# VH-VL binders against Cytochrome c oxidase assembly factor 8 (COA8): the designs that were tried, part 17

Target 1, 167 residues: Cytochrome c oxidase assembly factor 8 (COA8), of Homo sapiens (Human) (q96il0)
Amino acid sequence: APERGAERRDTAPSGVSRFCPPRKSCHDWIGPPDKYSNLRPVHFYIPENESPLEQKLRKLRQETQEWNQQFWANQNLTFSKEKEEFIHSRLKTKGLGLRTESGQKATLNAEEMADFYKEFLSKNFQKHMYYNRDWYKRNFAITFFMGKVALERIWNKLKQKQKKRSN
Key: E = the ipSAE of ESMFold2; O = the ipSAE of OpenDDE; V2 = 0.75 times the mean of E and O plus 0.25 times the DockQ between their complexes.

## First folded at step 9 (VH-VL; framework fv_pabinafusp)

Design U4 (from T2 with heavy chain E99Q A105M F106Y; at its last look DockQ between E and O 0.62; V2 from the best seeds 0.00; counts 0 for: pae E 5.7 > 2)
Fold by OpenDDE, look of step 9:
Structure U4 (fold): chain C 167 residues (1-167), chain A 122 residues (1-122), chain B 112 residues (1-112)
Amino acid sequence: as target 1 above (167 residues)
Amino acid sequence: EVQLVQSGAEVKKPGESLKISCKGSGYSFTRYWLGWVRQMPGKGLEWMGYIYPGDSDTRYSEKFKVQVTISADKSISTAYLQWSSLKASDTAMYYCARQGDLFDMYWYMDVWGQGTLVTVSS
Amino acid sequence: DIVMTQTPLSLSVTPGQPASISCRSSQSLLYSDGDTYLHWYLQKPGQSPQLLIYEVSNKFSGVPDRFSGSGSGTDFTLKISRVEAEDVGVYYCMQGIQYPWTFGQGTKVEIK
């Protein structure tokens, strides 16, 4: 029985560069773009008196960020791999080497690359539809919870003002 | 189907350690808070604490903070409740329950485990 | 901690008759978002608790129409319009507005 070679799914290394902000920061920090996803990670500040609702919002934003990072890291790797394979295949079909006479990496013209992009988008259309749907769902939830947190903060400020007037 | 399955009944002596489990299935384990509830024999329900399995963030009721440890292994969708040293007073039914969705605005327990009976006797 | 007080603690009901359980909280369960974090659970004999009503009046999935919840602020009521044999158990109110979450003492509902 031939050993089914376990296709090593080249999963993007889960090493999202954990940008660690300075310990004394009272603000959210935006890191440099991740090398795989090209997305800028955000380190969310944790207030000392974080409410349950604020905590939930923070966790939702963090989980959504991680989801986005993972999606785009994998998508970019897949894209890069398939692009390279496409270029190599087309060059080979043309009887061209991978390098020009000048030693530069042989490239395809814009029209040939347009075919790649069209095919890639067609192949990944369903995946992108699911991503977009889930992206909207997540961002809607985040926006909703942001509104709730804003109301909570307003209410807490009003209660504090009333208490100061009663003393 | 969304379910929580707890470990079986335990009979222990005072001073022994115990770790009981609650395994989630049918849902994204890391997106929901999981709470523990104690019910002493013939008594009401007592919320003990929760864990968020995504980052293992935990909160305890002050009554239980020093008595138990809540933990989770997200790789196997399992939460734990543990005692370092059992007392006779720890004899109770222990329930795990799902108590919040990351994407939904609810603060109730919608799915319950079947319970784990812990008996501590000399 | 928020204290939840249920009344009565025991109720014996003839099948087909209505039942009513009161739950009072020591603090308002109205949150800044306008939601009220009072929930009702039923624990049938030998079973785990199950959610009946969330946020005062919303029936959980699979809960019969004979169950209804009402109230505001600190005073809440669970009503059963027509008690059936399957409704036997202990009913608990719970607050989820702040930690620790707290339950009422429970109300035991029995059939006469």
Scores: ipSAE 0.601, ipTM 0.829, lowest interface PAE 0.9, mean pLDDT 90
Fold by ESMFold2, look of step 9:
Structure U4 (fold): chain C 167 residues (1-167), chain A 122 residues (1-122), chain B 112 residues (1-112)
Amino acid sequence: as target 1 above (167 residues)
Amino acid sequence: EVQLVQSGAEVKKPGESLKISCKGSGYSFTRYWLGWVRQMPGKGLEWMGYIYPGDSDTRYSEKFKVQVTISADKSISTAYLQWSSLKASDTAMYYCARQGDLFDMYWYMDVWGQGTLVTVSS
Amino acid sequence: DIVMTQTPLSLSVTPGQPASISCRSSQSLLYSDGDTYLHWYLQKPGQSPQLLIYEVSNKFSGVPDRFSGSGSGTDFTLKISRVEAEDVGVYYCMQGIQYPWTFGQGTKVEIK
């Protein structure tokens, strides 16, 4: 596969609203953090003569990235929503409004917020356990296929070396 | 239970179009490659190509390239094999088969549809 | 394309007797991952093909113990230790090492 087929001829926009890899790139690209998940997406290069093993590895990496992005985007939104609900509930129980007399959002002190963090972890424990299990499964599979692809490439180089010496 | 259920037998005339279907159930349809296999009357099996329904990536055997179109609708877990203009030589039994999983290193067809007989005659 | 050649193309067997089917590939089926992608299928009369043996010698789920596979490189064998009436049909070897996947011509097994 070519390493240096990429040209960097893309027009740069004013400001950055989304990641745009260079046109004709022969490399994967890592983009900026996603707004919702805070994870950096990989923008994958697809070689012209991709082997079946290489294809399987790329699809596995793509699907794992999507799964991970979806999980953390959902968790970040859930955390933010449940945090606001907790604060609202505790302020109401104390007979306080959602805003201070200065008009700013009322808050809870660190010890009061510790109850939220413990409750959030307890409520979401099973979800995070399943995420960790699935994360390890996916990570091991990706590493395993990366090793298989590396061996395939070594073997193909040895076949090319033997062919050149017989020419 | 894992199943592939194909559409019913078809009798067509040369030059007509045809689209046959293969519906998967009991498994994650988008995580498995799905292949098509032709069996001409009294003949053996021929692999035609595959689709990966997760991203609609397809591959064709050169023998069948440009003769058929393989597609899928992942929202209804259904794959398709399509001809724009049938020939008498397209008379055959057509099977869909589940090929490989995204996570495993197996390269065989473990689940087969019941087959769709296509008869093209004038 | 990898050519798969089966012998014999037809086999008549007395019930209870052994049967043996050979499959030869035009190139090695040992892949760079260390596995050999030679598989056997049976198509019983009026049925879809079904997987019998995967990766040379592994029996698929529900396959009777009388079926066994062996071989390496380019030469492979399917054996049935005691042929029964339910074993009639056409047996195919298939390589899964490269696209297009290819089958042997088939071996029709009949009861005398």
Scores: ipSAE 0.074, ipTM 0.650, lowest interface PAE 5.7, mean pLDDT 83
ESMFold2 (binder alone), look of step 9: mean pLDDT 92; pTM 0.943

Design U5 (from T2 with heavy chain E99H, light chain G96A I97L; at its last look DockQ between E and O 0.60; V2 from the best seeds 0.00; counts 0 for: pae E 4.8 > 2)
Fold by OpenDDE, look of step 9:
Structure U5 (fold): chain C 167 residues (1-167), chain A 122 residues (1-122), chain B 112 residues (1-112)
Amino acid sequence: as target 1 above (167 residues)
Amino acid sequence: EVQLVQSGAEVKKPGESLKISCKGSGYSFTRYWLGWVRQMPGKGLEWMGYIYPGDSDTRYSEKFKVQVTISADKSISTAYLQWSSLKASDTAMYYCARHGDLFDAFWYMDVWGQGTLVTVSS
Amino acid sequence: DIVMTQTPLSLSVTPGQPASISCRSSQSLLYSDGDTYLHWYLQKPGQSPQLLIYEVSNKFSGVPDRFSGSGSGTDFTLKISRVEAEDVGVYYCMQALQYPWTFGQGTKVEIK
């Protein structure tokens, strides 16, 4: 019985760029675009006296960021692979080589590439719908928590001002 | 179905170490806080602490901070409560509970384990 | 720590009669976001605690309509409009405003 070679699903390496912000930073840091997702990672500052709401907001933002990074890394990999396969298939059908006479990578025209994009979008439509739904849900939740944290911070500032006036 | 399943009852001697478990199922384990509540025999409920399994961030009640360690293995959707050295006073029912969703503003315990009875006797 | 005080600690009720449990906090449980972090739990005999009411007055999923929560600031009440045999157990209020989270002493509800 031939051993069915386990197709190593090339899972995009979960190598979130280990951009470590300087330890003394009191601010959120934005890293360079990730090579797979093309999204800029944000390193969230952790205040010493982080409130439960601030912590929850931070965790929600982190989890949402990771979710976005994974989605786009996988989507970009799939897109790049399918694009290359499409180009190769079309060039082969045309009897063209993968390289031009000048040694440049042979490319398809804009019209042919438009067909690829249409097919790719059609094929991935449901996936994009689910992504968009989840993206809105996540961002709504983040915005909600941002509002709560803002109110908390205002209240804490008011209490501190009252305490300073009473002393 | 969303559930928390705890490890079975334990009978130990003073000075022994113990690690009890709580396995979550039917939900995204890394999305919810998971914590522990103690109930001494014939007594009320005492919040001990919780963990966020996504990053293993933990919070303890000061009363329990030195007495126990809360940990989680997200790969198997399991949280742990451990003692390095048990005391007779650690005899209690221990409940794990889900402490709310990452996406909601609530801090309540909506799902409970069945409890783990820990008996520490000489 | 926030101290939660329940009254009474024991209540014997005739089936079909109303019951009321009071919970008082040592400080206001109103937070800056306008929410009040008081919850009610029921522990039936030989069972794990279960959530009844969250944030003072919101019934948890599957909780019968005979249960209601009310209150503000430091004073909270759980009411059962008509006590049934299945309502037997220990009721706990809990605050989640400040760490550590703290429970009331519990109120044992029994049927006469």
Scores: ipSAE 0.745, ipTM 0.890, lowest interface PAE 0.7, mean pLDDT 91
Fold by ESMFold2, look of step 9:
Structure U5 (fold): chain C 167 residues (1-167), chain A 122 residues (1-122), chain B 112 residues (1-112)
Amino acid sequence: as target 1 above (167 residues)
Amino acid sequence: EVQLVQSGAEVKKPGESLKISCKGSGYSFTRYWLGWVRQMPGKGLEWMGYIYPGDSDTRYSEKFKVQVTISADKSISTAYLQWSSLKASDTAMYYCARHGDLFDAFWYMDVWGQGTLVTVSS
Amino acid sequence: DIVMTQTPLSLSVTPGQPASISCRSSQSLLYSDGDTYLHWYLQKPGQSPQLLIYEVSNKFSGVPDRFSGSGSGTDFTLKISRVEAEDVGVYYCMQALQYPWTFGQGTKVEIK
């Protein structure tokens, strides 16, 4: 049985951008925000003669994008879950129901919600600390490889020009 | 502890198929390239190719491109080297080795399996 | 393919004496970013290869200080300042600049 949306998006040949430049010049494409993480995915160009450095850069960028999207999707779900639990607990303490008189979900004012933000940050401090460390590690590595690839491409261009001048 | 454990020695006849395995443990299996190295009896080392288990992207040395298939099953942290039809010249020790992760630009092989001896004789 | 040539192919050394192994590549291994993609491995008798030196001269973790690497361009050297019994085996250089990655033919180091 077909899992139409997931299977076809992962394997479908329609993954190309409609605004991709001509065959000779194709660049990365940035897509719309992801539904769960609210981050914009990058669809990476694969060079015809991909060098070992170019492959490492592409894999690093792809994996970092997936890691970042998964982290924020998970954090958004955790935030929503912990928020509802906090509101439920505080409403019970005040002797109030989970719904307003109009039938909408009951909530707390901004000042009461400030306690939630403090508790959430404190509870998740180590998790966000590790995320920040890993984020810097990944972005430094990406910048490093981008520099190496740029130098590789410039060197190949200069070598080709010198070869033509001597021949 | 980071470890690569390979399947046991094999004795085969020419024309038979074979699939040997390399199971990784103690590290993020999908974030490191894993390669295969052949050592023929009394000879040196030959890089055969590698796989990135995260997406199964594979690269072969041209010499081995049509001789073997490299694959991985990331759900069990295992890579494979496979022949569809063995030849006597395939008699060798085969090592799997972890190349580098996303952050290592140098492509050295830091962790090696114990090796799988494949003997093909009639 | 980049051809890696080692000399000597075999070396008998008195314990405590120095040893030197040369590795020559058919093309420069210096990359345009200033890095040189040459590595050294040791295969002890009956064992899998193990990494000794990466990027010409960087000693891998746990490798004794008596091992050192040097060289540039196409010519590289692995030195053992004082050979010990545990250093016996076959030493390989390897280039990781261009596919396919290639090894030297190996240098067998024995104790007299």
Scores: ipSAE 0.208, ipTM 0.676, lowest interface PAE 4.8, mean pLDDT 83
ESMFold2 (binder alone), look of step 9: mean pLDDT 91; pTM 0.938

Design U6 (from T2 with heavy chain G54K E99Q F103Y; at its last look DockQ between E and O 0.60; V2 from the best seeds 0.00; counts 0 for: pae E 4.3 > 2)
Fold by OpenDDE, look of step 9:
Structure U6 (fold): chain C 167 residues (1-167), chain A 122 residues (1-122), chain B 112 residues (1-112)
Amino acid sequence: as target 1 above (167 residues)
Amino acid sequence: EVQLVQSGAEVKKPGESLKISCKGSGYSFTRYWLGWVRQMPGKGLEWMGYIYPKDSDTRYSEKFKVQVTISADKSISTAYLQWSSLKASDTAMYYCARQGDLYDAFWYMDVWGQGTLVTVSS
Amino acid sequence: DIVMTQTPLSLSVTPGQPASISCRSSQSLLYSDGDTYLHWYLQKPGQSPQLLIYEVSNKFSGVPDRFSGSGSGTDFTLKISRVEAEDVGVYYCMQGIQYPWTFGQGTKVEIK
């Protein structure tokens, strides 16, 4: 039985953005766009007295960011590979080489590329639907926790003001 | 089924090191916190600390902060509780418990391990 | 730390009779979000603790209807409408509003 070659799913390397904000920063930092996902990573600030709810919100934001980075890195890699394969296949069918007489990379016209985009979108439609559903679910959860953290911070400020008035 | 399986009972002498384990199964190990709870013989429950296994972010009760180390290996869905030097007073049942989902506001312990009995005697 | 005080520490109940356990916290367990973070656990003899009630009154999955939780602020009660032999064990309240998470001393429930 021929060993089914484990299709090495070229997972985009989880490029941990080496963006390190200054140690004394009291706010979130936005890094440059990631080379694979084209998404800007956010380095989340960690308060010195982080509450359990603030911790959970930070973890949820981090997890959601990583999820987005991985999705788009993989999607962009898949898109680039399939696009190149499509171009090569179409050029071969036309009896054209991969390079022009001038040595430039041979390209397809806009109409032929429109067929590729339509096919790619159709093929990935379900994947994008699931992504959108999960994106909404995650962002709803983040928004909910942001509201709870905001209330917590207000309450803590009020308690501190009352304690200062009682002394 | 969601389960936490702990390592077996340990009998040690004072001054020895120990590392016990808690393996999660049936759920996303990196989505939930894992807490450790001590129960001394014939006593109540004491929360020791918890870890977020995805990045190993750990919080301790002040009582246990210098006594134990909590760690995790997410690749094998396992959390650990370790002592560098055991004392007779460390004789207890130790439970791991799943404590809080990333997507909820709760910190209750919904799944518990079977416990690991640690006996420290001369 | 929040101190959790249970009363009584031991309860002997005739099968079919009701039982009630009180838990008092040293501070309010009402959080800024309007939720109250009190939970109840049961530890049956020779077993691990199990979650019974979360957030004062919500039954955990598989918990019988004879169990109910109530209370507000600092005073909470677990009730068993008709105690059964399988309800023997130690009941613990726990606060989940701030770490360190703290438990009550436990209430041992026995059958007469």
Scores: ipSAE 0.837, ipTM 0.940, lowest interface PAE 0.6, mean pLDDT 92
Fold by ESMFold2, look of step 9:
Structure U6 (fold): chain C 167 residues (1-167), chain A 122 residues (1-122), chain B 112 residues (1-112)
Amino acid sequence: as target 1 above (167 residues)
Amino acid sequence: EVQLVQSGAEVKKPGESLKISCKGSGYSFTRYWLGWVRQMPGKGLEWMGYIYPKDSDTRYSEKFKVQVTISADKSISTAYLQWSSLKASDTAMYYCARQGDLYDAFWYMDVWGQGTLVTVSS
Amino acid sequence: DIVMTQTPLSLSVTPGQPASISCRSSQSLLYSDGDTYLHWYLQKPGQSPQLLIYEVSNKFSGVPDRFSGSGSGTDFTLKISRVEAEDVGVYYCMQGIQYPWTFGQGTKVEIK
C-alpha cells in the first residue's frame, strides 16, 4: 500500500489487538498538525460512564479546539492571500516581474516585508484582541474543570478503597 | 431577557404523532443543556432527558427512552419533543428548561418554559 | 435512581406563621467537588416551576428573605419564616448530582 498512515510525534501507549495489560488504557490522543490551522488536534476519548463534570470538560475542550482551529485556519488563509497581494502590488509598482529569472516567485526584502507585517497586525488588531480575551476565558474554564475532575477521580478512588475494605 | 417559549396546547387521539417545540431567546442557545420535564395531571415533576444543542448529544431517563425523541435545530434556537404514536397515558403538561451552562457549574434548572398541555383522548 | 422523599405532603398554614418542609434522599447529595446539589422549586397555581433555592441554602435571584434552606448529606429542610398568601403552591426538592435527575413528590402549601 502507498499510504503512510497517521503517525504520532509524541510517546503514547499503543493499542493491543487481542491482548491488554491488566488495566485497559483509555486516553485522549494528540494528532499531527492540522493542514490549515497548524494546530495539533486532540482526539477525545468518551468513557462509558462519563460523569457530568467529565462530559462538560470534554465538550468545553472540543468546542475550544474547534473555535481555535477555525480562527487560525481563517487567519492563515487571509495572511497568505494578503501577503501575496502585497508582494504583487509592490513588485508591479517597481516595474518588476512576479518571477525571477530562475522561475522562482519574486520576493521583497526584509524591510519591505516588515511594512506588510505592520499593516496586517494593525488591520487585525481588534480581531486579535477579542481572540485573546476569549482564549483566556476558555482556557481558565478548562483549567478550572480539569481541577474539579481530578478531585472527583481522587474522591472516587478513596470511595472504592473504602468499599473494597468493607466488603 | 432569557426566555423559553413553548408551542401551544395540543389535543390528539391515540396513535397520532406529535412534535412540540421550545424556542430559546436572550442567551447562547448552543452553550446550554436543555431538558424536558413531564407533569401528569395532579402529579409531580419527572425529568425526561436533555439535549445539548451544539452537537445534539441527548440523554433520556430510562422511563422515557423509547417513548419520545428529543431533538433540536440550533439554527433557529429551537428544541423539540416528539412522539411517533401517542397513548392516552401521554396526557400531561410538558416543560422545557435550561439545565446547565458550558462555562458554569450549574446542576439545576434555572429558566423554564410556560409548558405545553398535551391531551390524548378518543 | 436517587429517591427523594418529602414530608409532609400537604401543609395548611395560618398567614404569618412559619412553615417547614423536609426532604430526604436515598443517598448523599454531597458531590466530590465539595458542593451539595439539592435544590428547591416552587410551582404556584397555574404556573411553571420556578427555582427557589439552589445548592441547599442559596436563594435564587428575587427570592424573599423569608425563605431559607438547610441540611446536609441526605436530610434537608426548607423553611418559610412567615408564610404569605403568595407562597401558596407546591414545593419540590430535586437532586442534581446524577442522571436521571429526580424530584420529591411535592408538598402542597395552602392558606387556612
Scores: ipSAE 0.236, ipTM 0.667, lowest interface PAE 4.3, mean pLDDT 83
ESMFold2 (binder alone), look of step 9: mean pLDDT 92; pTM 0.945

## First folded at step 10 (VH-VL; framework fv_pabinafusp)

Design V1 (from U1 with heavy chain R31S, light chain K59R G96S I97T; at its last look DockQ between E and O 0.01; V2 from the best seeds 0.00; counts 0 for: pae E 6.1 > 2, placed apart)
Fold by OpenDDE, look of step 10:
Structure V1 (fold): chain C 167 residues (1-167), chain A 122 residues (1-122), chain B 112 residues (1-112)
Amino acid sequence: as target 1 above (167 residues)
Amino acid sequence: EVQLVQSGAEVKKPGESLKISCKGSGYSFTSYWLGWVRQMPGKGLEWMGYIYPGDSDTRYSEKFKVQVTISADKSISTAYLQWSSLKASDTAMYYCARLGDLFDAFWYMDVWGQGTLVTVSS
Amino acid sequence: DIVMTQTPLSLSVTPGQPASISCRSSQSLLYSDGDTYLHWYLQKPGQSPQLLIYEVSNRFSGVPDRFSGSGSGTDFTLKISRVEAEDVGVYYCMQSTQYPWTFGQGTKVEIK
């Protein structure tokens, strides 16, 4: 029975950015661009007395970041793969090798590549629409919780001022 | 109120051309995708395709790609489904339905037209 | 194409009793964004289809609370907790996860 080779879907490795912010930082840090997604990861600060609402906001931001990183890492990988396959296919159809006589990587002209981009965009249109929808939903939720956290912080400051006036 | 109003019932012969319409009202017509769904007599629903009226970007089911043309006139908030040459097998109810907008991108049909019955008989 | 299979194709229910309709997809409807694009429609006799449930479990505006959707991956269920006379019609599941979008065969719900 021939072993059906499980095509390992090359999932982009979850590149845990090795960027560690300074331990004494009280702020969010932006890391270098991820090698797969080309997105800069944010390292979120965790306050010592993080409220449940602040924790929820932080988690939502983290999850949204991870989702975004994964989406673009996979999209960039797919794009690169399909682009290479397209170039190879077109060169082969032209009777051209993968390398020029000078040993350089053979490339297609801008017009031929325009066909690839059009096809790629058409093929991935629904994927991008779903991404955009989810991106807006997530950012709306983040903004909503940012507002709630801001109100909570204002309320806590007012309570502390009242307690200081009563003592 | 958000409404889709379709053109009236059509009775045609094989080989004739037909263009049916779907007029949107009560919403920004150019901001929402509009889909077409076929229902043959006594059968289920079949997605045919959709159009974004804002730029007329259109997607078809492969089954319908050669059979019909979907278009829109944004100036009158109207989408169209057109046949160049009708067949007896095109006899069906045709529904237009609103999809999501660019920002909310709902890939479900939330508002439906009343349907247009197309009868193709010799 | 993703094939949507509904079961049963016909259901006769006594008013006030619960009803359940299953929809199975030939492929997972889970998308990369974590959402599942399965929807439920009702077509009442002589009417246009109407949206009941979107994205597996979200009840559309104006839809009674007796309707609920559930499921994941390839297996989905529409439940009606107490069937009313106005619930008569043909129920369709639909996927919009992959092109072409496809409907189930429909489930005819009748009152006994």
Scores: ipSAE 0.038, ipTM 0.614, lowest interface PAE 4.6, mean pLDDT 88
Fold by ESMFold2, look of step 10:
Structure V1 (fold): chain C 167 residues (1-167), chain A 122 residues (1-122), chain B 112 residues (1-112)
Amino acid sequence: as target 1 above (167 residues)
Amino acid sequence: EVQLVQSGAEVKKPGESLKISCKGSGYSFTSYWLGWVRQMPGKGLEWMGYIYPGDSDTRYSEKFKVQVTISADKSISTAYLQWSSLKASDTAMYYCARLGDLFDAFWYMDVWGQGTLVTVSS
Amino acid sequence: DIVMTQTPLSLSVTPGQPASISCRSSQSLLYSDGDTYLHWYLQKPGQSPQLLIYEVSNRFSGVPDRFSGSGSGTDFTLKISRVEAEDVGVYYCMQSTQYPWTFGQGTKVEIK
């Protein structure tokens, strides 16, 4: 009786085709969407001889992912909670119950719901502006350190060539 | 003001366990690496290892890898250096020091604790 | 491991005169990103170390401009243009170019 097919169509659109299990993985990989944030987490490969610079990049990416997922999970929760509170408050003001006489959940019309959406956007404008600022700061830093790691890997290969010639 | 405050001096006998602490304040404790440095009596400085308190990921100097455990409790902004069985050769001053955060490329210790003197003698 | 060698190990200076400390590494401290991770610390008597200079020549916040650092590759120098009484202590060079990070032996600076 379980309806697993419908959930899978929503949870695995792309990126899963190159899945590499963590015990055998030598690369980062992308997991299914988180049920609260709706974001796909990256699962990070940890090399055996991770340099301090590689560690900084990995942790920056991990913490940015966590920060981003926490923001959207909290924002989705806040939106849902404030929406329900708004509906219940307006129903009370109109002298209506939470349920119709047929037992269905009482709702507000489109004009009334537009008031909620305008109020929500206004209340959260600064919060989203600060999020965008921090998002750009984090993504600039990630790009910068990716470049530095790439240079480090080239440097290490050159040092190995010099060692071989000394033998 | 950014500060690292360490636990007080300890006098111990060989074979005893010990856990010394380093409490950070005035900054985001979980966002900066924190390192430990040993200074034996009348000697210079030796780097022991570091921890990222945000997830407790730890790296050790090979010399100290088996001898000590570095840990942190981020809920109270405190890092620890621990011995399971002290030796007389562990007698030294131990410093904690803050390293860079996720966004800095610099690898240096900018804020230091006051030090914890550990004396191990029979 | 990269061995850091300081000279002199001890230095007596009259106030107002210059002082110079040399630090030599057993291999180049140039890192793959083009930067050199050589740092200088001062440990005043009875105190914890404090950062003076990072990445060869950059003064840390609050450090007087009488302190300057220079050098490249394997040879580095810390200079104090006019030594003051508060400058006494042990000076350490330290490299963080390669793991494990290592310090020089220290140079004790005293006032005559």
Scores: ipSAE 0.073, ipTM 0.649, lowest interface PAE 6.1, mean pLDDT 83
ESMFold2 (binder alone), look of step 10: mean pLDDT 91; pTM 0.927

